VH-VL binders against Interferon-induced very large GTPase 1 (GVINP1). Designs and how they scored, part 33

Target 1, 242 residues: Interferon-induced very large GTPase 1 (GVINP1), of Homo sapiens (Human) (q7z2y8r1479to1720)
Amino acid sequence: DKRLFVLSILGLQSSGKSTVLNALFGLQFTVSAGKCTQGAYMQLLKVEETFTEELGFDFVLAVDTEGLRAPEHSNKSKDRDNELVTFVIGLANLTLINIFGENPSEMQDILQIVVQAFLRMKQVKIFPSCLFVHQNVGEATATDQTMDGRRRLEQKLDEMAAIAAEQEQCLDVTCFSDVIRFDVNTHVYYFAHLWDGNPPMAPPNPRYSHNVQQLKSRILMTATQESRGNIMKISDVKSRVQ
Below, E stands for the ipSAE of ESMFold2; O stands for the ipSAE of OpenDDE; V2 stands for 0.75 times the mean of E and O plus 0.25 times the DockQ between their complexes.

## First folded at step 14 (VH-VL; framework fv_telazorlimab)

Design g4 (from g1 with light chain R52Y; at its last look DockQ between E and O 0.38; V2 from the best seeds 0.00; counts 0 for: pae E 7.0 > 2)
Fold by ESMFold2, look of step 14:
Structure g4 (fold): chain C 242 residues (1-242), chain A 121 residues (1-121), chain B 106 residues (1-106)
Amino acid sequence: as target 1 above (242 residues)
Amino acid sequence: QVTLKESGPALVKPTQTLTLTCSFSGFSLSTSGVGVGWIRQPPGKALEWIAHIYWDDDKYYNTALKTRLTISKDTSKNQVVLTMTNMDPVDTATYYCARDEYWGAYAFDIWGQGTLVTVSS
Amino acid sequence: EIVLTQSPATLSLSPGERATLSCRASQSVSYLAWYQQKPGQAPRPWIYYASYRATGIPARFSGSGSGTDYTLTISSLEPEDFAVYYCQQYSDYPYTFGQGTKVEIK
């Protein structure tokens, strides 16, 4: 009877997603189990009992795709990576898309695979949510810079949706909002660099830890929204993993 | 505008080492997913993929040629360098460099014009 | 290593006729491309992801297939279509090309 929220984190190796995942796991959760399957790291996190009534779920399954070209799959394989991304997105209630830097053009290729995966989920009537996380953006970014970054990402996502729609032969899709529920102002987050300068000489960036707390709060709020319509039982997750 | 251009010697003697440079503009090899590959074509024969390097410095080589090949990049100069040792007359071919995008749907989407390398004594 | 075998090696046809080119992979792939090459020129991207035309490629060209069997079809040959066509898989390294099919004037 326990309720499970599935969170996945997508991004490329060395994109900072493991740092965010580690920070999230060390807050308000206890690790119940961890498992790696097909290059995806899965960890079962128990929500502290004092929060289960407020949040509407009892466990979180965190799925990390650091396995995109994991060490055991050292050679690049487009078939393998595309299958892994589709698998991870298909399991998740919420997917975090981790972008290193503030320019979405630096991640153009991964965005296309991700958009294609969401389009495939729409075709089978699975409606996962996503959040975009830009890491290592400039500390002195002005409000106009953040707004410009959101505009560039929205334009790029719309371009990728059009390309994916042609590839998947979905003629009714012309922009990213046709693929999933998306609002560039509420679904995109920008985070300062983890370190002020280059590790190991640089001290920890204090704005990074504050940004992690804000992201965690948004994830939990999104998970609460999902629990009212899309949360699944643990038995259902076991079936979908297979 | 995305362009690639091959440069290197047109004539190499047997046993010498060939060094080819691919100079490109309009994109960066620092961009995640971007790679540059080398393909050769002996006169009148089929295309043969020979080597590849990606933004993360992963490298791939044709199995039959792997012991003779080294590929490297200089991201700050927008260049990829291919070195092939112990050249033989059968290695006479037009050598192309081309871009691919690993995360995208395309294969090699932009090609250089190619450079003919002749191996003879 | 994934071997691609193209057939026929040569296809002799007249303008206006339909051309069907085959590419068979030694094991299943999802990412397959076609290139057109004319004498003295670099190969040109033609079809990607089995069935999608590269920019500027006429609609008379269509790609189809899945798994191990792929086809390039030219519905009505034009004079500019007489060339060599190569298939290429880009699912796994090493990337491999087929040996080519030459489409020539009968």
Scores: ipSAE 0.020, ipTM 0.557, lowest interface PAE 7.0, mean pLDDT 74
Fold by OpenDDE, look of step 14:
Order: structure tokens, then C-alpha cells, then sequence
Structure g4 (fold): chain C 242 residues (1-242), chain A 121 residues (1-121), chain B 106 residues (1-106)
């Protein structure tokens, strides 16, 4: 019965979720523009034996998910969307919340549903971790724009948390950090564009690679922390999925 | 304060088209997650969902009534319009519009007062 | 479509008595709401997401249930509680309502 660290990713359709996962671990999730991943796809990654002791787990289970608000879905379904998000978050030790671009509407959508899901998890005493990945952000001159971005994100998250708290009658929640352990300064990663220019002829953006490495480091750090007390066995995961 | 108000004719002849307008305030259909639905209730009978429209212009219709229904929104006017063709006396009902939030746990959280539509010769 | 069946159709009780209203869904739903309606008035949200009271709803009201079976309970009826109660699912389209339960004074 091997030990698993479960990493999942959530985000809107075509937000680059699979790309991030692939870049992080050399995975082969299907990256297709306009195609909706149906459900959740899982890949099991074996940790090299030399690192298993240090990391505290034997495998990483990477979970790619169907994009939220997928155009392919003709019918809005609260059950479907919430079930998916709840399942993915509930299954994972760490969930990456992927945000593409700076569209306020898109951001609002993903934040609202995610915050609600985390609140539900809290109610059932599940305390997963999350990291935000904000992709396709302009070359923000490093310090000021990022700070403003973080502030805005935090504010939005807090707003969503307050709303969710009201809806779920959670009186003890006033901000997002009350819902889940979260620090906007350490749990939000801004990614450059994948390409330096316009595909298909554009070269890869080196900054993207750097961003991926930063995120990876954080993920591993989180994983190591989780392995100290909350690491799941394969059998546990199987039970949760059922 | 969130309010919705239904408006339209009180009397419609059989085979004619009913046009109802839901005017609302206190929220916008430009807001993600926001939707407006129509519900009707024949006198002394149960509630029946008719149609729904969301901020992203996604539309849903009662299956039995679908061929007769068109729902649209004017975000700038804070209005939702419902048209129902080929009206029949059986369609006599109080028609309500109500707000829905897709991402939220609430159902129709705010209702209009309703407007009675009588279909009669 | 998901059919909601409420029972009983009519519940005749006296003030102070406990009322139990049932709403059964033809398939499993997660989002179920209850509305109260009095004569000549629009429905009023009463319970949402199966068990959460809407704003201003007294504690004597409680919603419970999961899957296909849901219940609205009034622990002790007050005169103002006599009304028709509708359940609604909003898990999936088409949205559907139950036929209603009339709580009337005995």
C-alpha cells in the first residue's frame, strides 16, 4: 500500500490547466484548445526511490479536470459543477486553482465556485491546500503590479468568502483565510505567457519555465508538509473515489 | 434592495402572443452567475417553471412549453422579456419572475409580486 | 425531468403541533428549496440547499434530507405558518416544483 500525494488542478475551460500539469511533471495530459476534458483524468507518477524518504510519499497522483463552464455543456448544472469541484478538491492534498488572463468575469466565476467548494470542505472537516496559478499575466514589472494583483485577488477572495459564508450560514468565516489556509503572498503564482510571441512560430518563453519551477518547488514543499500527517494510501484514494 | 416586477397584459386572447417584461433593480444581469427565471401559477394550482436566462445569455425552457417560448434580456435596461405564443385558456396564471444565482446555494431568492394573465375570448 | 412529489397534499393541524412535510424526487438531487406561499402572495423562499433557512425564517422550521428524500419540519406550528409549501429542485434543468402541501388549521 503505497503513499500518494494527490495534486489536482481546477480552472475554466481552456485556461491552460493541462499545460501547467504537463510542464510541472512532464505529464502527457491532452492539451487541446476547445476540447473539453470530460470528468477527471488521473496520472500516477512514481517518485524516485531516492526521494521517497525525503518526500514522504511514493507516488504523485496528478488529477486533471474538466474545465469549468465548458462550452460543450449545453446545460448548466449546479450539481455537475459543484460535484466536480467538490470531488477534485476533496480528493486532493493540494489543488491548483488556475486562472487564465485578467478577465474579471472569468476570475469571478472561478473564485466564487472554488471558494464555495472549500467552504463546504471546511464544513466536513476537510482541509486541503490550494495554490493559485494566474497565467497569461502581462509582463508585470515584478513588484508593483504583482502586489496590486495580489491585493485585488485577496480582496476578491474575501468577498467571495463572505458571500459563501452567508449562503452556507458559516458565521465564523469572514475572509478567505478563514476558509482555508492561505497567504496571498505565498500561495499565488503569476505565470508569464507560455510563448514569447504568437504561436505557432513563437519560441517558448523562458520565464514560463522559471515560473513552473517556482510553482513546482512550492508544490513539493507542500507535499512534504502533508506527508507528515495527511498522506493517503492508495487504498484510501480508492475509497474516496468510490 | 433587489426588486423584480412583472409587467404585461392582463388579458390575452386565445392564439395570441403574450409578452411579459420583468424589470428589476438592485442587481445586474451582467454579473456572473446571475439569472432570471419565469414561473407561473394557475389559480389554485402549483408552481411551474417556465424559462430561465443567465448573464451569459444561456437560456432554458420548460420542455412542454419550449416551442412557444422565447426569453431574452436587455442588460442595459435591467429587463428580461418572455414571449409565449399561441396562448390558451389553460395558460391563465399568475406569472412571476425571480432572481437566481447559479453559483450560489440559493434558488429563486427574490420574486416579483407576479402578474395575472387571463386568456379569454 | 426530475419529478418532485410532495406529501401529504393537505396537512391539517392545530397550533403548537409538529408538522412534517415530505418531498420526494424521482432522482437524486443536491439542490432543493422550499417556498412558503400564502393566498394572494408570491412564493417566499423558506429553505434553500435542503437545510438552510432563508433570511428571517424562524428556527422552528428545519429542512433535512438528501438524495431523493427531503423533509420540511415545523417543530411547533404558529398561526402564521399555515400556508402552502412547495419544494423545488434546482440541481438540473428543467427546474421543477412539487405539487405543494397545504398546511391548514384543523
Amino acid sequence: as target 1 above (242 residues)
Amino acid sequence: QVTLKESGPALVKPTQTLTLTCSFSGFSLSTSGVGVGWIRQPPGKALEWIAHIYWDDDKYYNTALKTRLTISKDTSKNQVVLTMTNMDPVDTATYYCARDEYWGAYAFDIWGQGTLVTVSS
Amino acid sequence: EIVLTQSPATLSLSPGERATLSCRASQSVSYLAWYQQKPGQAPRPWIYYASYRATGIPARFSGSGSGTDYTLTISSLEPEDFAVYYCQQYSDYPYTFGQGTKVEIK
Scores: ipSAE 0.181, ipTM 0.712, lowest interface PAE 1.6, mean pLDDT 89
ESMFold2 (binder alone), look of step 14: mean pLDDT 91; pTM 0.930

Design g5 (from g1 with light chain R52I; at its last look DockQ between E and O 0.55; V2 from the best seeds 0.00; counts 0 for: pae E 7.2 > 2)
Fold by ESMFold2, look of step 14:
Structure g5 (fold): chain C 242 residues (1-242), chain A 121 residues (1-121), chain B 106 residues (1-106)
Amino acid sequence: as target 1 above (242 residues)
Amino acid sequence: QVTLKESGPALVKPTQTLTLTCSFSGFSLSTSGVGVGWIRQPPGKALEWIAHIYWDDDKYYNTALKTRLTISKDTSKNQVVLTMTNMDPVDTATYYCARDEYWGAYAFDIWGQGTLVTVSS
Amino acid sequence: EIVLTQSPATLSLSPGERATLSCRASQSVSYLAWYQQKPGQAPRPWIYYASIRATGIPARFSGSGSGTDYTLTISSLEPEDFAVYYCQQYSDYPYTFGQGTKVEIK
């Protein structure tokens, strides 16, 4: 029976999530029969056979919140969207939080919902892994990996954790590291612009390709760690999604 | 610094069409999750939400007023425009525009000063 | 449409007293806010997400509740607290306000 690693990608609708996914995986793509569940878009990615024995799984299920507002659900609802984010985080072995640009304040709203979802997972003893990806950042930031950007993100996450702890009545939570296993120095990645200049005449940015390889290596490392204890078979995922 | 300001006529005759403009600065309607809503308050009465527009051009209207309302935006000018047709003296109110952030926990976090619109002959 | 009913309509109290304002929703909501409004001014955000004070709001104000029943409490009234308070749900459109509770000096 085939083993499945579930990867969720969360972020703002116009944050370039599909670009990162396409760059990370030059794999076959198959759309599952249950494409939309509660407004999440799911893509099944097949791992090349030469890697399946090393990694311990055969497929990656990419769960994407780009469809937070599915076509058949045209009206906005905060309760529905919060429920959706909690669902996709609870389903995943690893969640990538996709931030557009260098400034986490531009994503403060979605970060609050995400931090609340992780806190809810902690309360029910589900412990997904998390990585943060800043996309479309300046070349200096992508090259130098500045401590100032990491400090700002950590501060915002700690603030969001305190707010969420008040709402969920979790007295033992004061910072984001209390919510989920997190180290701002090893769990935060920065991606340069994909192109040098304006498409379609611009060539691909070589720094972007390097950033993709670094992130891919971290994802595979995380997946290997998860495979030792809690990677699900596909049959179990179908039951969990129900 | 985030600000919103309402502009439009102070006096409108019955049956005329009211056009109000909300001009804002310090934020953009191109930012995902950002919206601008309109709320009115008749003198001495309660607040009534009337319309809302979001960054993705989704629009919402108060059910009782929907057939008389049109909301639109011009993102390049940082403006939202509300049009209400067939004005009646009962529509006399202070009209406010306010910012909403859909993804966050906040409700209307920044309000304009309001503009009084009187409907009389 | 979600109807919010505030009670009482008017609350006449003296400075130093405790005030309790109620907001009842016609169906369950998770996102509820409170606003304070004084004569001639725009409403001011006061409490959001049922219980979180907006920036600069004194600790004597607290929000509580869940589902359909929500409460704003002022532990000890100060002279500046006499105003009208509105609740608002922002879970689903159309967004709706309660009719207000006026807290006035006895």
Scores: ipSAE 0.021, ipTM 0.576, lowest interface PAE 7.2, mean pLDDT 76
Fold by OpenDDE, look of step 14:
Structure g5 (fold): chain C 242 residues (1-242), chain A 121 residues (1-121), chain B 106 residues (1-106)
Amino acid sequence: as target 1 above (242 residues)
Amino acid sequence: QVTLKESGPALVKPTQTLTLTCSFSGFSLSTSGVGVGWIRQPPGKALEWIAHIYWDDDKYYNTALKTRLTISKDTSKNQVVLTMTNMDPVDTATYYCARDEYWGAYAFDIWGQGTLVTVSS
Amino acid sequence: EIVLTQSPATLSLSPGERATLSCRASQSVSYLAWYQQKPGQAPRPWIYYASIRATGIPARFSGSGSGTDYTLTISSLEPEDFAVYYCQQYSDYPYTFGQGTKVEIK
């Protein structure tokens, strides 16, 4: 019965979820234009024995998920999306919330259900971690944009938290950080464009790689922290899935 | 300001096809998450959802009415069109179009004033 | 489809009294809305997501519930509150409405 750190990713359809996972751990999730992951796809990664003691787990379970509001699904079921999000968040030690682009609407699109899911987890005394990945951020005003972006995101999250709190009659929740441990300054990662220019001829953006490394470091740090108290066994995961 | 307005014939004969148009302003069906639904209400009766169309042209129909319904959108005109075939007096109702958003906590947040459609010989 | 059953069909009360309207779903739903409708008017959004008051809705209105059971409460009825209230689920298609509860003056 090996120790398992579960990492999941959520986001809208075609937001680059699989790409992020692949980049993080050299995974082989399908990345194709116009094609989305169906349901949840899981890959088990073995941690090298030399690191198992330090990290506190033997395997990483990476969970790629179908995009929220995926066009491939003919039924726009809010409940379905909620169930998926809840399942994925509940399964994971850490969930990456992937946001693509700078369109505020995209941000709004997933925050409500995500926040609600985390609140539900809190209610059942599950305390997963969350990191936001905001992709496709322009370089020109990156610093200012990121500051403003963080502020906006935090505001929106707090708004959603308040709504969720009202819905769930959680009087002790006033902001998102009351739902889960969250700091907008340390739990939000802004990614540059994957490509330096316009594909298909554009080379990979080195900044993207750097961003990936930063995120990876955070993930590993989080994983190490989780392993100290909340590490799951494979058997636990099986039980949780059922 | 967001507004919706239903238009179409006030009177339809049995077996004929009803075509209703929802013209809206203040929002666009090109916006992600935005949808427009049709709801009808027979006189003195409850509301009944009929059909829905989203920005991505995804369509949903009332199960009982599905075979008779077609919903379409013209984003450039800010219009949604509903057609209902083989009209029957039982289909007499006020027909509403309303804005919906897939994302978020809200349902039909803005409604048209409705248009009464009477099916009679 | 998800069937919503509202109760009571008619609620006769006097101004100042508390009104409690029930909406029961045939299966669990997460997204439930309430609408108010007055004669000759279009339905007006009243409560979203079970408990969120629409813009301009007085505080005397409150929505609660989860799963299959939802409630709209009017703490103290005002004359303008007498209307028909519909619940609607928008968790899954097909969207469905309750049959309505008429709140009428006693």
Scores: ipSAE 0.268, ipTM 0.740, lowest interface PAE 1.6, mean pLDDT 89
ESMFold2 (binder alone), look of step 14: mean pLDDT 92; pTM 0.939

Design g6 (from g1 with heavy chain E101R; at its last look DockQ between E and O 0.35; V2 from the best seeds 0.00; counts 0 for: pae E 9.8 > 2)
Fold by OpenDDE, look of step 14:
Structure g6 (fold): chain C 242 residues (1-242), chain A 121 residues (1-121), chain B 106 residues (1-106)
Amino acid sequence: as target 1 above (242 residues)
Amino acid sequence: QVTLKESGPALVKPTQTLTLTCSFSGFSLSTSGVGVGWIRQPPGKALEWIAHIYWDDDKYYNTALKTRLTISKDTSKNQVVLTMTNMDPVDTATYYCARDRYWGAYAFDIWGQGTLVTVSS
Amino acid sequence: EIVLTQSPATLSLSPGERATLSCRASQSVSYLAWYQQKPGQAPRPWIYYASRRATGIPARFSGSGSGTDYTLTISSLEPEDFAVYYCQQYSDYPYTFGQGTKVEIK
């Protein structure tokens, strides 16, 4: 019965979720523009024996998910989206919330559903961690933009938390940090565009690689922390999935 | 304060087309997750969902009534319009519009007062 | 479509009595709401997400259930509670309502 760290990723359809996962750990999730991942896909990564003691787990279970608000679905279904998000967040030790671009509407969508899901988890005394990955951020005002971006994100998250709290009748929640442990300064990662220019002839953006490395480091840090008290066994994961 | 108000003719002749307008305030159909639905209730009978439109212009119709229904929105006017063709006396009902939230646990959380539509010769 | 069946059709009770209303779905749903409607008025949201009271709804009202079976309970009926109650599923389209339960004074 080996120890698992479960990493999941959520985001809107075609937001680049699989790409991020693949880049992080050399995974082979299908990346296709316009193609919707159906359900949740899982890959098990074995941790080298030399690191298992240090990390506190034997495997990483990476969970790629169907994009939220997938256009392939003919009907909006509250059950579908909420069930998926709840399942994925509930399953994972750490969930990556992937945001692509700066469209306020898209951002609003993902934040709202995610915050609600985390609030639901809190209600059942599940306390997963999350990191935000904001992709396709312009380079021109990187520092100021990121600071402002963080502020805006935090504000939006707090707003969503308040709304969710009202909806869920959680009187003790006034901000997102009341829902889960979260620091906008350390739990939000801004990614450059994957390509330096327009594909298919554009070279990869080296900054993206750097961003991935930073995120990876944070993930591992989080994983190590989780392993100290909340590490799951394979049997636990199986049971939770069922 | 969120409000919805139905407007349209009180009387429609058989075979004619009914056009109802839902005017709302206090929210916008440009907001993600927001939807507006139409529900009708024949006198002394149960509620029946008719149609629904969301912020992203996604539309849903009652299966039995689908061929007769068209729902549209004017976000700038905060209005949703429902058209129903080939009206029949059986379609006599109070018609309600109500706000829906796709995100969250709520269903129709705010309703208009309804407008009675009588189909008669 | 998901068919909701409410029972009983009519519930005749006296003030102070406990009322139990049932709503059964033809298939499992997660999002179920209850509405109260009085004569000449629009329906009012009463319970949402099976068990959550809408704003301003008295504590004597409670919703419970999961899957296909849901219940609205009034622990002690007040005069203002006599009305028709409708259940609605909004898990999937088409949205559907139950036929209603009339709670009337005995």
Scores: ipSAE 0.160, ipTM 0.698, lowest interface PAE 1.5, mean pLDDT 89
Fold by ESMFold2, look of step 14:
Structure g6 (fold): chain C 242 residues (1-242), chain A 121 residues (1-121), chain B 106 residues (1-106)
Amino acid sequence: as target 1 above (242 residues)
Amino acid sequence: QVTLKESGPALVKPTQTLTLTCSFSGFSLSTSGVGVGWIRQPPGKALEWIAHIYWDDDKYYNTALKTRLTISKDTSKNQVVLTMTNMDPVDTATYYCARDRYWGAYAFDIWGQGTLVTVSS
Amino acid sequence: EIVLTQSPATLSLSPGERATLSCRASQSVSYLAWYQQKPGQAPRPWIYYASRRATGIPARFSGSGSGTDYTLTISSLEPEDFAVYYCQQYSDYPYTFGQGTKVEIK
């Protein structure tokens, strides 16, 4: 069977998520057919032939939740939407969490639902990796990737983890690193503007291009490490989807 | 810090249209998952949820009242407006607006003080 | 639509007694809250997510239950606890409230 790395892209805002695949993988992969099912949009990316043995997988399945927030659906079910988030995280080897805005406190709701979903994954002994992509922040914050901003985010994540642990009655969890493997210095990426539309042919500044390449490298590093330990085959993914 | 306040007429005649405004501060309806709901309580009776609007302009209405209700928001003014047509004396109630967070565990976490609307014939 | 039925309608007890309030849903829900209301006041958030106390709510209040059966327990009634308590589901629209349980002094 061909080897598959599953990448999920999760966020509560609909804009920007569909173009992340083009920004990160358009020049490195051949994009295959996309499919929207059960509120999740999936794209299959074929790894170029020259890299399949080096990387340890043949395909990347990119999953995003554009259907979760589709505007044409006027009825919401809190149970259904939270279960879809849990499903998307449970399917993935790596989850990218898209956060919009400058103040971590304005994103409290998305952080809470994400932390609760990862806590549920820990309870069933599924240990996916995550990276945070913080878009539409001020240029100074994005370019500095400030240690103070990272400390505030880590503190907020730890607070949410402690609250979620009490809510889910998990007494052995006191911080976010108890829930998943997380390092705020290497797992958080800042970008000044939304990724709406195609990536620029020429980057607006060298730090922006560096941050994109750094994110790509982290994703591929995670995929390589996962393929050494617990690579899923396409047949395994089919059984897990249900 | 977070506050909501209902405003509108205290007295409405039967068949008239009621317009209520919820003015709030300390949060924004541009934040994903944030919503404002309307709940009413007839004198001496139980609470009844009637309408809700979210940051993405999704709207929900109590099934029995849906054809008479319109909810809208102005995110730049931190306001939510509820319009209810063809008022009847049975609609006499205290009307509350309250903040909801769709993502996460909380229900209505902050309430306004309420405004009594009397429909007299 | 999910109907919430609270029982009893009225619970007459003395300070120091244990109060048990029931809320039953017509179908399974995951998100259930309790509110306290005193005359002339807005409802106050009390319990959310079935079992979590809102900020500042005394430890004598506890929520429990799952699926269709939920309970609010007051381990030892204080004079300020005499009020009406409403349950509410917020899993599916339309959001619905129970009809209330009045806890009154006997």
Scores: ipSAE 0.006, ipTM 0.534, lowest interface PAE 9.8, mean pLDDT 74
ESMFold2 (binder alone), look of step 14: mean pLDDT 93; pTM 0.944

